# VHH binders against o75319: the designs that were tried, part 196

Target 1, 181 residues: o75319
Amino acid sequence: GNHIPERWKDYLPVGQRMPGTRFIAFKVPLQKSFEKKLAPEECFSPLDLFNKIREQNEELGLIIDLTYTQRYYKPEDLPETVPYLKIFTVGHQVPDDETIFKFKHAVNGFLKENKDNDKLIGVHCTHGLNRTGYLICRYLIDVEGVRPDDAIELFNRCRGHCLERQNYIEDLQNGPIRKNW
Below, E stands for the ipSAE of ESMFold2; O stands for the ipSAE of OpenDDE; V2 stands for 0.75 times the mean of E and O plus 0.25 times the DockQ between their complexes.

## First folded at step 13 (VHH; framework vhh_4orz_3)

Design ld3 (at its last look DockQ between E and O 0.89; V2 from the best seeds 0.81)
Fold by OpenDDE, look of step 13:
Structure ld3 (fold): chain B 181 residues (1-181), chain A 120 residues (1-120)
Amino acid sequence: as target 1 above (181 residues)
Amino acid sequence: EVQLVESGGGLVQAGGSLRLFCAASGFTFSKYAMAWLRQAPGKRREWVALITSGGRTDYADSVKDRFTISRDNAKNTVSLQMNSLKPEDTAIYFCAARMFPYMNTEYDYWGQGTQVTVSS
């Protein structure tokens, strides 16, 4: 169905580029069928996403969708020039090693293939916060060797909202490094 | 103003040791990965060692087990302990900084370099 996710309206639609990285986080855009349940100023469609990114003088080069459903929007709603990757990620629990690896692999592949540009990796879950923040921070910690608290602070500041899930935070701060290959 | 200032270079005999220092100022040192690079006469600049903001270390194969990189965030310094030096290690050694060392981006800041000469 087209039920609006809980608390979806409470979050900023799009964050800021994380300085020094190619990451930008946003909440899930909703296809047109959801608009009837929203006030005009609450609407955030795939088209709105691209408009907001453009307003920041940025360009998306990849979208990683971490939601565990396909009901929010269709890949066909996106420009053909922007690759779309679905990584089904269960909410409220720390992503498993396979999910983490898939995310890292996708990011590394993108960076390898996009050395000649400055296009962004757009990452989202439902709210673009917990699952999104965890995987981005996990990448920075495991791959870039960043201190966990610095990674978390950077993400929170750029997203405009703080990671909320204690199990995610604890795993980032104290959990083991996951394999990069 | 951002500054990276190298010191500790000099002349040493083969098999000897040197310790290089780099003093940083003008940026949040603790958030940056620090690296040492070197350039020998007539050769391209090459990466030597790296220490991430989180403290992970990495070395070029040519210096592995001989060189040790470390950092002191309280003093905003990075050091390179060089043991078992070889004539092939002769070069100008540079300190450099970047926030995310493995994203294949350019270094944000560079030092002026310090000369290391190893005699046979």
Scores: ipSAE 0.821, ipTM 0.911, lowest interface PAE 0.5, mean pLDDT 95
Fold by ESMFold2, look of step 13:
Structure ld3 (fold): chain B 181 residues (1-181), chain A 120 residues (1-120)
Amino acid sequence: as target 1 above (181 residues)
Amino acid sequence: EVQLVESGGGLVQAGGSLRLFCAASGFTFSKYAMAWLRQAPGKRREWVALITSGGRTDYADSVKDRFTISRDNAKNTVSLQMNSLKPEDTAIYFCAARMFPYMNTEYDYWGQGTQVTVSS
């Protein structure tokens, strides 16, 4: 049973590139087997993801999948030219230091490998909002030294939805800077 | 129109101190990381110091513990306090801005530079 994730239909499929960064956030794409439960206009497949990115005149160079499951799509559904990285991230809790470190390491590696192009890091969890927003903002705060409220505002505006979980927001605003390397 | 205007340069004897200022206008200063870079005659421009939009600082090894970068978001200024100056600190010093210092490879804005000359 491939049931549609709760509230998944309520979120914009793909956000906008966060200006000055290499990040774009989106909700989890769903492979064809899920489409039995969706109207045609509700579908958002891996192919739809890449079409929407191209419509923004952008190109993905890495997808970071933060979901704690493997059922939504397979990496084989993605072009072989786009690296894929799964970072299992527990929902509802502030991500632990190991998860944060893995995310920072992945971003740093991408930036080194892609310094001569303008490709984007696509980041998603189930809804592309809470876990995704937390880790992107944590990177901006810890690595780039951005003020927490500025990071959150930028993410919310570009995703098209505000971060919802108060424990994430509180940790970003008032929690300690985590180790980078 | 974006402007970064440096001031405070001049001639100083080795071991002395100097404070540079950079006045910014035409952009949202508080959202930008600010940096000082320098270029000695016949040499490539090199990074000296950085202060992020959130106020964290970083320094080139050659100036660490001698130079201090600071910012004042109310006045849209960044400064560089330079102590224990050495002849090798002689250069044109530039103020520069970019939003994300570790993700961005180029600066969005540059000042015209101010000359610092340290005599032996």
Scores: ipSAE 0.732, ipTM 0.878, lowest interface PAE 0.8, mean pLDDT 92
ESMFold2 (binder alone), look of step 13: mean pLDDT 87; pTM 0.883

Design ld4 (at its last look DockQ between E and O 0.88; V2 from the best seeds 0.76)
Fold by OpenDDE, look of step 13:
Structure ld4 (fold): chain B 181 residues (1-181), chain A 120 residues (1-120)
Amino acid sequence: as target 1 above (181 residues)
Amino acid sequence: EVQLVESGGGLVQAGGSLRLFCAASGFTFSKYAMAWLRQAPGKRREWVALITSGGRTDYADSVKDRFTISRDNAKNTVSLQMNSLKPEDTAIYFCAARLFPYMNTEYDYWGQGTQVTVSS
């Protein structure tokens, strides 16, 4: 159906680029059919996403969608020039090793193919916070060797909201490093 | 003002040891990965060792098991213990800093370098 996700309105639509990285996090954009259930100022469509990114003088080079549904928007709603990757990620539980690997592989592939530009990797789940934050932080910790607390702090500051799920935070801080290949 | 200042270089005989130091100032040292690079006469600059902000270390194959990189965040220093030195290790050694050592290809900050000479 076209019901608005719980608490979706409570989160900033788009965060800031994480300095030193190519990551930017945002909440899920909603296709036009959701607009009738929103006030005009609450609307956040795929078009609005690109407008907001442009306002930050940035450009998206890849969108990674971590939601576990396809009801929010269609890949056809995005510009053809921006690749779209779906990684079905179950909410509320720590992503499994396969999901983590898929995410890392996608990021590494993008970086390898986009060395000549400064385009961003846009990552989102429903709220663009917990699943999104976990996987971005997991990447920074496992691949870039960043201290867990520094990764979490950087993400929280740039997203404008803090990771909420304790199991995610605990896994990032104290969990094992996941395989990078 | 950002500064990276290397020290500890000098002349040593083959098989000997040296310890290089790099003192950092003007930026949040603990958030940066630190690296040592070297440039021999007539050769390109090459990467030697890296230590991430989280404390993971990585080495070039040519120095692996002979060199050890470490850092002291309380003192804003990074060091390179060089054992079993060879004439081929003769070069100017540079300290450099990056926020994300693998995502980015360029270093944010550089030292002036210190000369290491290994005699046969």
Scores: ipSAE 0.730, ipTM 0.879, lowest interface PAE 0.6, mean pLDDT 95
Fold by ESMFold2, look of step 13:
Structure ld4 (fold): chain B 181 residues (1-181), chain A 120 residues (1-120)
Amino acid sequence: as target 1 above (181 residues)
Amino acid sequence: EVQLVESGGGLVQAGGSLRLFCAASGFTFSKYAMAWLRQAPGKRREWVALITSGGRTDYADSVKDRFTISRDNAKNTVSLQMNSLKPEDTAIYFCAARLFPYMNTEYDYWGQGTQVTVSS
């Protein structure tokens, strides 16, 4: 059947808003078909996501899904009022320039359309950590001009877990500024 | 209490140079992008120069190659070196701070301004 993603249970479902930004990161929510393999306290559905965001007195205005599959939940499981964007992002490799550009373009579009509110961009991959952290930090470094270590520290603290993949960390710290769109 | 205090303004002849300073206190300066803006009489305030927390700089077209923004995180200061000054550079110059210059549309902190007057 529907296998729970490896180590998915080990991660906090939802992080905290990254102060001064419009970002919040979370692990992939799992539709009801996965719940047969989960204890009740382990469940984290699309509905649970929105409940947890509301508990933080926040509101999502966009979800960016970085997973390479659509098996975890369907966009139809999300409120119609929240735009959804899939950016297929290959794991284990530093995202290519096209993927980075798509992410930056989506963020820029959101900021323009939402300049008069305080809604958040929710970003997730499978665990809401490595691909998610990389692209958020890449945006902060390349677009906002933040120091790499400051971007990483902010993400890690707000996600509640540290970035794990060394090739991503090394690219953020030592790699070139990506001067994409 | 957060403070941004500008200094270094004054009167200078066209073609001359002037250096503005902004001293910051009451916040984590190294995490903030810093900017200079200016306002001539009867005109809207306009952006002049930007330096991000990571040190990347950007300039308005009207001042490119004549002005240089820099920061000293150890002293919590930002400066604006202004060379080849023109009468159209006459304005009150303001120092301002925000965390993320492209995500944040408003500045969190402002100085009171320092007058720069460039004579013919």
Scores: ipSAE 0.709, ipTM 0.870, lowest interface PAE 1.0, mean pLDDT 93
ESMFold2 (binder alone), look of step 13: mean pLDDT 88; pTM 0.885

Design ld5 (at its last look DockQ between E and O 0.96; V2 from the best seeds 0.76)
Fold by OpenDDE, look of step 13:
Structure ld5 (fold): chain B 181 residues (1-181), chain A 120 residues (1-120)
Amino acid sequence: as target 1 above (181 residues)
Amino acid sequence: EVQLVESGGGLVQAGGSLRLFCAASGFTFSKYAMAWLRQAPGKRREWVALITSGGRTDYADSVKDRFTISRDNAKNTVSLQMNSLKPEDTAIYFCAARYFPYMNTEYDYWGQGTQVTVSS
């Protein structure tokens, strides 16, 4: 269906680039069929996403979609020049090791193949906050060896919203390091 | 002003030990990964050891099990304990800082270096 996700309107459409990284988080863009249920100023389409990224003088090099549905937009709605990766990620629960590994692998692959540019890795779930924040922070903690609180603070500041799920925060702060290979 | 100041270098006999120190100021030390690199005469600079902001350590194969990197966030210092030193360890040793140690390729801050000479 074309129902607007719960609380979707409450979140900023696009965050800021995380300094020192290639990450940018945003909420899920909605295809045109959703527009009739939104005020003009509430609309956030795939086209709007790219416009907002350009307004920040940035360019997307990869989109990682963590939503557990395909009803929000189609990969065909994106420019052909920007790869799209779907990682079905269940909400509310800490992502499993496989999901974490898939995310890490995708990020590492992108960084390896994009050493000659400064294109961004765009990551989103429904709200671009909890699942998105967890996986980005998990990467920084596990791969970059960053302190959990520093990773969380950096993400929250750049996204413009704070991680909300206590189980995610707890796992990041006190959970085990996940394998990077 | 950001500063990294190395100390502890000198002349030592093969098989001996040295401990290098790096004192940092002018930036939030606890948030940065710290590294030691070295450059021998006529050779390119090479990475030696790293300690992340989270406290994980990593070493070049050539120094693994002989060198130990550690940090003291309260004192804004990073140290390199060098044991079982070899003549091939002779070099200028540099302290460097980088926020993300693996994602980024360039270091944000550098020290001036300290000379380590290992005699046969």
Scores: ipSAE 0.815, ipTM 0.910, lowest interface PAE 0.6, mean pLDDT 95
Fold by ESMFold2, look of step 13:
Structure ld5 (fold): chain B 181 residues (1-181), chain A 120 residues (1-120)
Amino acid sequence: as target 1 above (181 residues)
Amino acid sequence: EVQLVESGGGLVQAGGSLRLFCAASGFTFSKYAMAWLRQAPGKRREWVALITSGGRTDYADSVKDRFTISRDNAKNTVSLQMNSLKPEDTAIYFCAARYFPYMNTEYDYWGQGTQVTVSS
């Protein structure tokens, strides 16, 4: 069905580019079929996503979709020129090492292929917050060697909402560094 | 105003040791990765050592096991202990800072450099 995800309306649609990185986070865009259940000002479609990115003078070069479902929108709803990658990520639990590695591999591949432009990696889960924030911060900590609290602060500020799941925060702050290869 | 001020350079015999220091001001030092680079006469500037904001270190192959980078976030300093020095280590050594040491291609801040001369 076309049930609006729980608490989805409570989150800002799109964050700001995280300075010095290629990341921008957003909540899942919803295809037209969901709009019957939304006030006009609540709508956030795939088209709205790209318009908001353009308003920031940015351009997406990859979308990483962390949801387990395709019911929110179809990749066909995205411009053909923007690569799309789904990494099925279980909610409420810290992502496993395979999921973390897939994310790191996707980011590193993007950075290599896009070294001559300034396009962004858009990352979303359902709310663009907990799974999204965890994986972005895990990348910054493991790959770039950033202090956990600094990675979390940067994500929170740029997303416009704070990471909520304590198990994710604890793992980022105190958990093991995961292998990058 | 951001400043990086190097010190500790000088003349030393081959096989000897020096410790370089870099004092930082005007930015949030603890959030930045710090690096040492060097430039020998007639050569391009090359990366020598790196310490991330989280304390992870990395070294160029030519100095590995001889040089040690460290930082003191309380004093806003980074240092480079250079042991078993060789004539090819002769260069101007620069302290530099950038936030993301691997994904950023340019440094945000540079020091003026300090001369290290290693005689045979």
Scores: ipSAE 0.564, ipTM 0.819, lowest interface PAE 1.6, mean pLDDT 92
ESMFold2 (binder alone), look of step 13: mean pLDDT 87; pTM 0.879

Design ld6 (at its last look DockQ between E and O 0.87; V2 from the best seeds 0.61)
Fold by ESMFold2, look of step 13:
Structure ld6 (fold): chain B 181 residues (1-181), chain A 120 residues (1-120)
Amino acid sequence: as target 1 above (181 residues)
Amino acid sequence: EVQLVESGGGLVQAGGSLRLFCAASGFTFSKYAMAWLRQAPGKRREWVALITSGGRTDYADSVKDRFTISRDNAKNTVSLQMNSLKPEDTAIYFCAARRFPYMNTEYDYWGQGTQVTVSS
C-alpha cells in the first residue's frame, strides 16, 4: 500500500551538493496520495524536492532512483526536462557488480552529456542514505581514486546523516576495487 | 595564495633520465589529484600522468613503463621520474591539480611549467 516507509520521517529530505562533485542525495519523494498520512511539515513531494534544490541555487539534470519499487511517485510527476533512471537495487546487502557498473555507466554518460553545464545528479533510495551512499562512495573510490574514509566522510557530511549499514561501510573500507569498464 | 612550482627540467640526451618536482602550497594537497601534462611547440597540451588523492596512478600510453609519478603528502610535493627519454618527450611540463580527475573536466590549479628537451 501507501504506508510511509519505516523511519522515513527521521531523515532530512535533501542533502547538500557534495563539493567538487555533481552529486546530491535525498530520500524518496512521496506522491500526493501519501500526504494524508503526513503532517504538513513532514511532506516531501516531487515538487518539494525541486523547490528545495532551487533554494540551494542548484538544478537537477538527472535523477537516479535506486528503489526496488515504483510505489512512491511516478516519473510523470517529475518535470519532463529532467531525465529519470531507475536502477533496481536490492536493499540490505552490498550491491552486486552489475548494479555498481550500471551506476558508474550512468554517471559517466551524464558527465559527457552535461560537460557544458553544472547540473546535478540526484540520487535516492528509500532514505537516501545506505544504498545511495554506498554507490556514490563506490564511484568516488573506484573511478576517482578517493580514499574510502574520505569518500564516506564527504557523503555523510553532505547528506546530513551517517551511513548506517556496517556491511556497506566494511565493503567500502576494506573490500576490493570494482572494475569500472 | 595557491602555488604549484615545477623544477628539475633541462636538456638531456635520448635514453637518459630526468626527475621533475612540483611543490604545492595554499590548498589541502592531500585531497587533490595531481597530474603532469605537457605541451610541445605547436601542439595541444596533453595529459602525461596522474596520481589520485588515494595514491592510484595512471599514465598516457606513450610514457607507460618509462615514467613514474609519485606524491609526498607530508612535503606537499609530486614528482615525475622520466626514464628512457625520447626526442618526442620534448615539451614544457606542467603540474596541475583537481579534486576528482575523471569528474572534473578542468584543473583548479596550474604550475608555470618547466622545459624538458631531449636531444637526438
Scores: ipSAE 0.716, ipTM 0.850, lowest interface PAE 0.8, mean pLDDT 93
Fold by OpenDDE, look of step 13:
Order: C-alpha cells, then structure tokens, then sequence
Structure ld6 (fold): chain B 181 residues (1-181), chain A 120 residues (1-120)
C-alpha cells in the first residue's frame, strides 16, 4: 500500500558523504503514488534523491536497499546507470551474519570495480538510520579496523541523526567482529 | 603542519634486530591507520606492516612473525620492531598514515624515510 512509514517525516532525506569513505546514507525515497499523502516539501522521490546528491557535487555509483519491503519504489525508478542491490534486512534486531556478509561483499565488489572514480555507495533502510548505520559501522569496524566509537560518531554526524537502537550500538561497541569474506 | 619523522634506522648484521619509530604531529593521530613501507634500491616500494585506528595489525608475508608494529596514541608514535633481520630487508623504510587503510588508494601523509642496512 501507500502508507507513509511511521516517523519517516522526522528524518533528513539525505545525509552527507562520510569523509574518507564512499558511503552516504538516506531515508527511503517514495514513489509518486505516495505524494498525495505528503505536503510538497515533505516529498522525497527517487528523482529527488539524485537531485540532492547532485547538489552535494557527488554521484551515486550503487544503491543498497535494506528495507524489508518493495512497496516504496521500483528499481525502474532509478537510472539504469546506477546498480541497485536489495538486501532484505529485518528491523529492530541486529542483522545476522549472512546479511552482514552480503553487505560487505557488495561494498568490496563496488570498491574493486570503481577504483578509477569517486562514485558513492548510497545505503538506505526505511529511515536510513538504524539498519543503515549498523551495517556501515559494522563494515568500518570489521573491514577497516576503525574504533567502534569513531565509526558511530562519524556516521551520526554525517547522517544528521544518531543511531537510536541500543542493541545495535551495544553490538558495535562490544560485540564480536563478524566473518569477512 | 603535518609531520611524520622516522628514526631508529642504521646498520645491523644479519640475524640482528632494530626498532624503528615514527613520531607524528599536525593531525588527529588516533583516527588514522599507520603503516610501514620500504623501498630497496632498484625495486618498487612495498607494504610492510599496518596497524589500524582500532589496533588491528597486518603484515606482509615476507616479514610476518619477524616484525611487529605497534602504536602509542598518547605519544603519537608508531613503531616497528624488526627481528631476525636479513640482507633482503635492506631498504629505506617509510612511515605513512591514512584514515581508512583499504578504502583509500593513497596514503594521506608520508615520512621522509630512514635507511636500514642489513649486512651478511
């Protein structure tokens, strides 16, 4: 259906590039059928996403969609030049090892194939915050060896919102490193 | 001004040990991965060792179990303990820094290097 996700309006549509990384986080864009339920200034479509990225003088090279539904927008709504990857990720619980591995594999594949450019990896869940933040931070911690607190601080600052889920934060800070490829 | 200053290099006999130091200033040291690289005459520069901002270490196969990298964030220093040195280890050793060791293709900061010579 066309039900607006709860609290979706409360979050900035697009964050900032995380310095030193190729990551940028944003909330889920909504296809045109949702616009009738939104004020004009609240609308955030796939087209709006790309416009906002362009305004930051950046370019998306990959979109990773972590939502657990496909009702928000269609891959067809995206330019053909930007790969789209769906990783169904359950909300509110720490992602499992398979989900984490899929995310890491996708990121590493992108980086390997895009060494000659500076295109960004766009990551989103519903709000572009908790699941998105966890997986990005998990990558920085596990793959880049970043201190957990530094990773979390960097994400929060760039997203413009702080990770909210204590179980995610706790797992990042004190949990084990997850299996890499 | 950003500076990386290496020290501890010199002449040593095969089987001997040296400890290299790198003193960093002008940037937030604790947020950067630190690496040692070396370049022998007529050879390309090669990676030797890495320590991430989180303290994870990694080594080239050629030096694994002989060299140990460590860091002291309180003093803004990174060190390389080199044991069981071989003539093949002769090179100029460079200290380098970058925030994300694998995402970035280039190091952000470099030292001027210190000469290590291992005689037979």
Amino acid sequence: as target 1 above (181 residues)
Amino acid sequence: EVQLVESGGGLVQAGGSLRLFCAASGFTFSKYAMAWLRQAPGKRREWVALITSGGRTDYADSVKDRFTISRDNAKNTVSLQMNSLKPEDTAIYFCAARRFPYMNTEYDYWGQGTQVTVSS
Scores: ipSAE 0.340, ipTM 0.718, lowest interface PAE 1.3, mean pLDDT 94
ESMFold2 (binder alone), look of step 13: mean pLDDT 88; pTM 0.889

Design ld7 (at its last look DockQ between E and O 0.90; V2 from the best seeds 0.00; counts 0 for: pae O 2.9 > 2)
Fold by ESMFold2, look of step 13:
Structure ld7 (fold): chain B 181 residues (1-181), chain A 120 residues (1-120)
Amino acid sequence: as target 1 above (181 residues)
Amino acid sequence: EVQLVESGGGLVQAGGSLRLFCAASGFTFSKYAMAWLRQAPGKRREWVALITSGGRTDYADSVKDRFTISRDNAKNTVSLQMNSLKPEDTAIYFCAAREFPYMNTEYDYWGQGTQVTVSS
C-alpha cells in the first residue's frame, strides 16, 4: 500500500543549498494518494517541494532519486522542464562502486550542461539523509578533494539533520578514495 | 581583508630549482583549494598546479614530475617546488584560491604574483 515511510515525518522536508556547491537535499516527496494518512501540516508533495525551493530563491535543474522503489511519486508529477534521474540505491549498505560512479557521472554531466546558470541538483532517498548524505559527501571527498569531516559537517548543517548510519560515516571518514568518475 | 602574498621568485639558470611560497590571511585557509597559475609575456594566464583542502594534488602536463605543490595549514602557506627549470617556465606566478576546484569555475582570491626568470 501507500504506507508512510517509517520516521519520514521526523525529518525536515527540504534542506538548504550547500554553499559553494550545486547540491540541495530533501526527503522523498509523497504523491496525493499518501495524504489521507497525513495531517495537512505534514504533507510534502512534489508541488510543495518546488514551492519550498522557490521560497529559498533557488531553482532545480536536476532531481536525482536514490530510492529503490517507484511508488512515492511519478516523474509526471514534476515540471516537464526538470530532468529526473533514478539511481536505484540499496539501503543499509555502503553503496557499491557502480552506484557511486553513476552518481558522480550524473553530477559531472549536470555541471557541464549547466555551467552558465546557478540551478541546483536536488538529491533524495527516502529520508534525504543517509544514502543522500553518503553520495553527496563521497562526491565532495573523491572529486573535489574535501576533507571527510568538512564534507560531513557541511551536509549535516545544510540538511538540518546529522548522518545517522555508522557504517556510512566510517567509510567516509576512514575508507578509501574511490577513483571512479 | 583577504590577502595572498607570493614570494621566492627570482632569476635561475636552466636546469636549476626554485621554491615559491604563498602566504594567506583573512579566510579559513584549511577549507580552500589552492592553485598556482602563471603568465608569460604576451600569453594568457595558464594553470600550473592545484592542491585541494584534503591534500590531493594535480598538475599541468607541462610541469608534471618537475613541480611539487604542498601546503602547511598551521602556517597558512602553500608552496611550489620547481625543479629542472626550463626557459619556457619564465613567467609571473600567481597564487589563487577557491573552495571546490572542479565545481567552481572562478577563483575567489588572487595574489599579485612573483616573477620567475629562467635563463639559458
Scores: ipSAE 0.673, ipTM 0.856, lowest interface PAE 1.1, mean pLDDT 92
Fold by OpenDDE, look of step 13:
Structure ld7 (fold): chain B 181 residues (1-181), chain A 120 residues (1-120)
Amino acid sequence: as target 1 above (181 residues)
Amino acid sequence: EVQLVESGGGLVQAGGSLRLFCAASGFTFSKYAMAWLRQAPGKRREWVALITSGGRTDYADSVKDRFTISRDNAKNTVSLQMNSLKPEDTAIYFCAAREFPYMNTEYDYWGQGTQVTVSS
């Protein structure tokens, strides 16, 4: 159905680019059919996403969708020039090694093919916070060798909201490094 | 003002050892990966060693098992222990800093370099 996700209205629609990276996190945009259940100022569509990115003087080069449903918007709602990648990621539990690997592989592939530009990797789950934050931080820790606390702090500051799930935070801080290939 | 200042270079015989130091100031040292690069006469600058903000190390194949990179966040220093030196190691050695070393970005900060000469 077209019910608004719980607490979706409580989160900023789009974060800031993470300095030194090409990541930007946002909450899930909702297609037009959801607008009748929202106040005008609460609406956040795929079009609104791109407008907000432009307002930051940035450009999206890839969207990674981590939601476990396809009901929020369609890839056809996005510009043809921006590739869309779906990685079905279950909520509330630490992503498995396969999910982590898929995410890393996608990011590395993007960076390899986009060396000549500064386009961003847009990542979102439902709220653009917990699953999104975990996978971005997991990448920074495992691939970039960043200290876990620094990665978490950077994400939280740029998203404008802090990671909430203790199991995610604990795994980032004390869990094992996952393979990169 | 950001500064990276190298020291410890000099003349050494083949098979000898040197320890290079780099003192950093003007930025949050603990959040940056630190690297050593070198440039020999008539050659391109090449990467030698890296230590991430998390303490992970990486080396060029040409120096692996001979060189060791380490860092001291309390003193804002990075060092390069060079053992079993060869004439081919002769170069100006540079200290550099980069926040995210594997994202295909330029180094954020550079030192002026220190000369290392290995005689036959």
Scores: ipSAE 0.059, ipTM 0.551, lowest interface PAE 2.9, mean pLDDT 93
ESMFold2 (binder alone), look of step 13: mean pLDDT 86; pTM 0.874

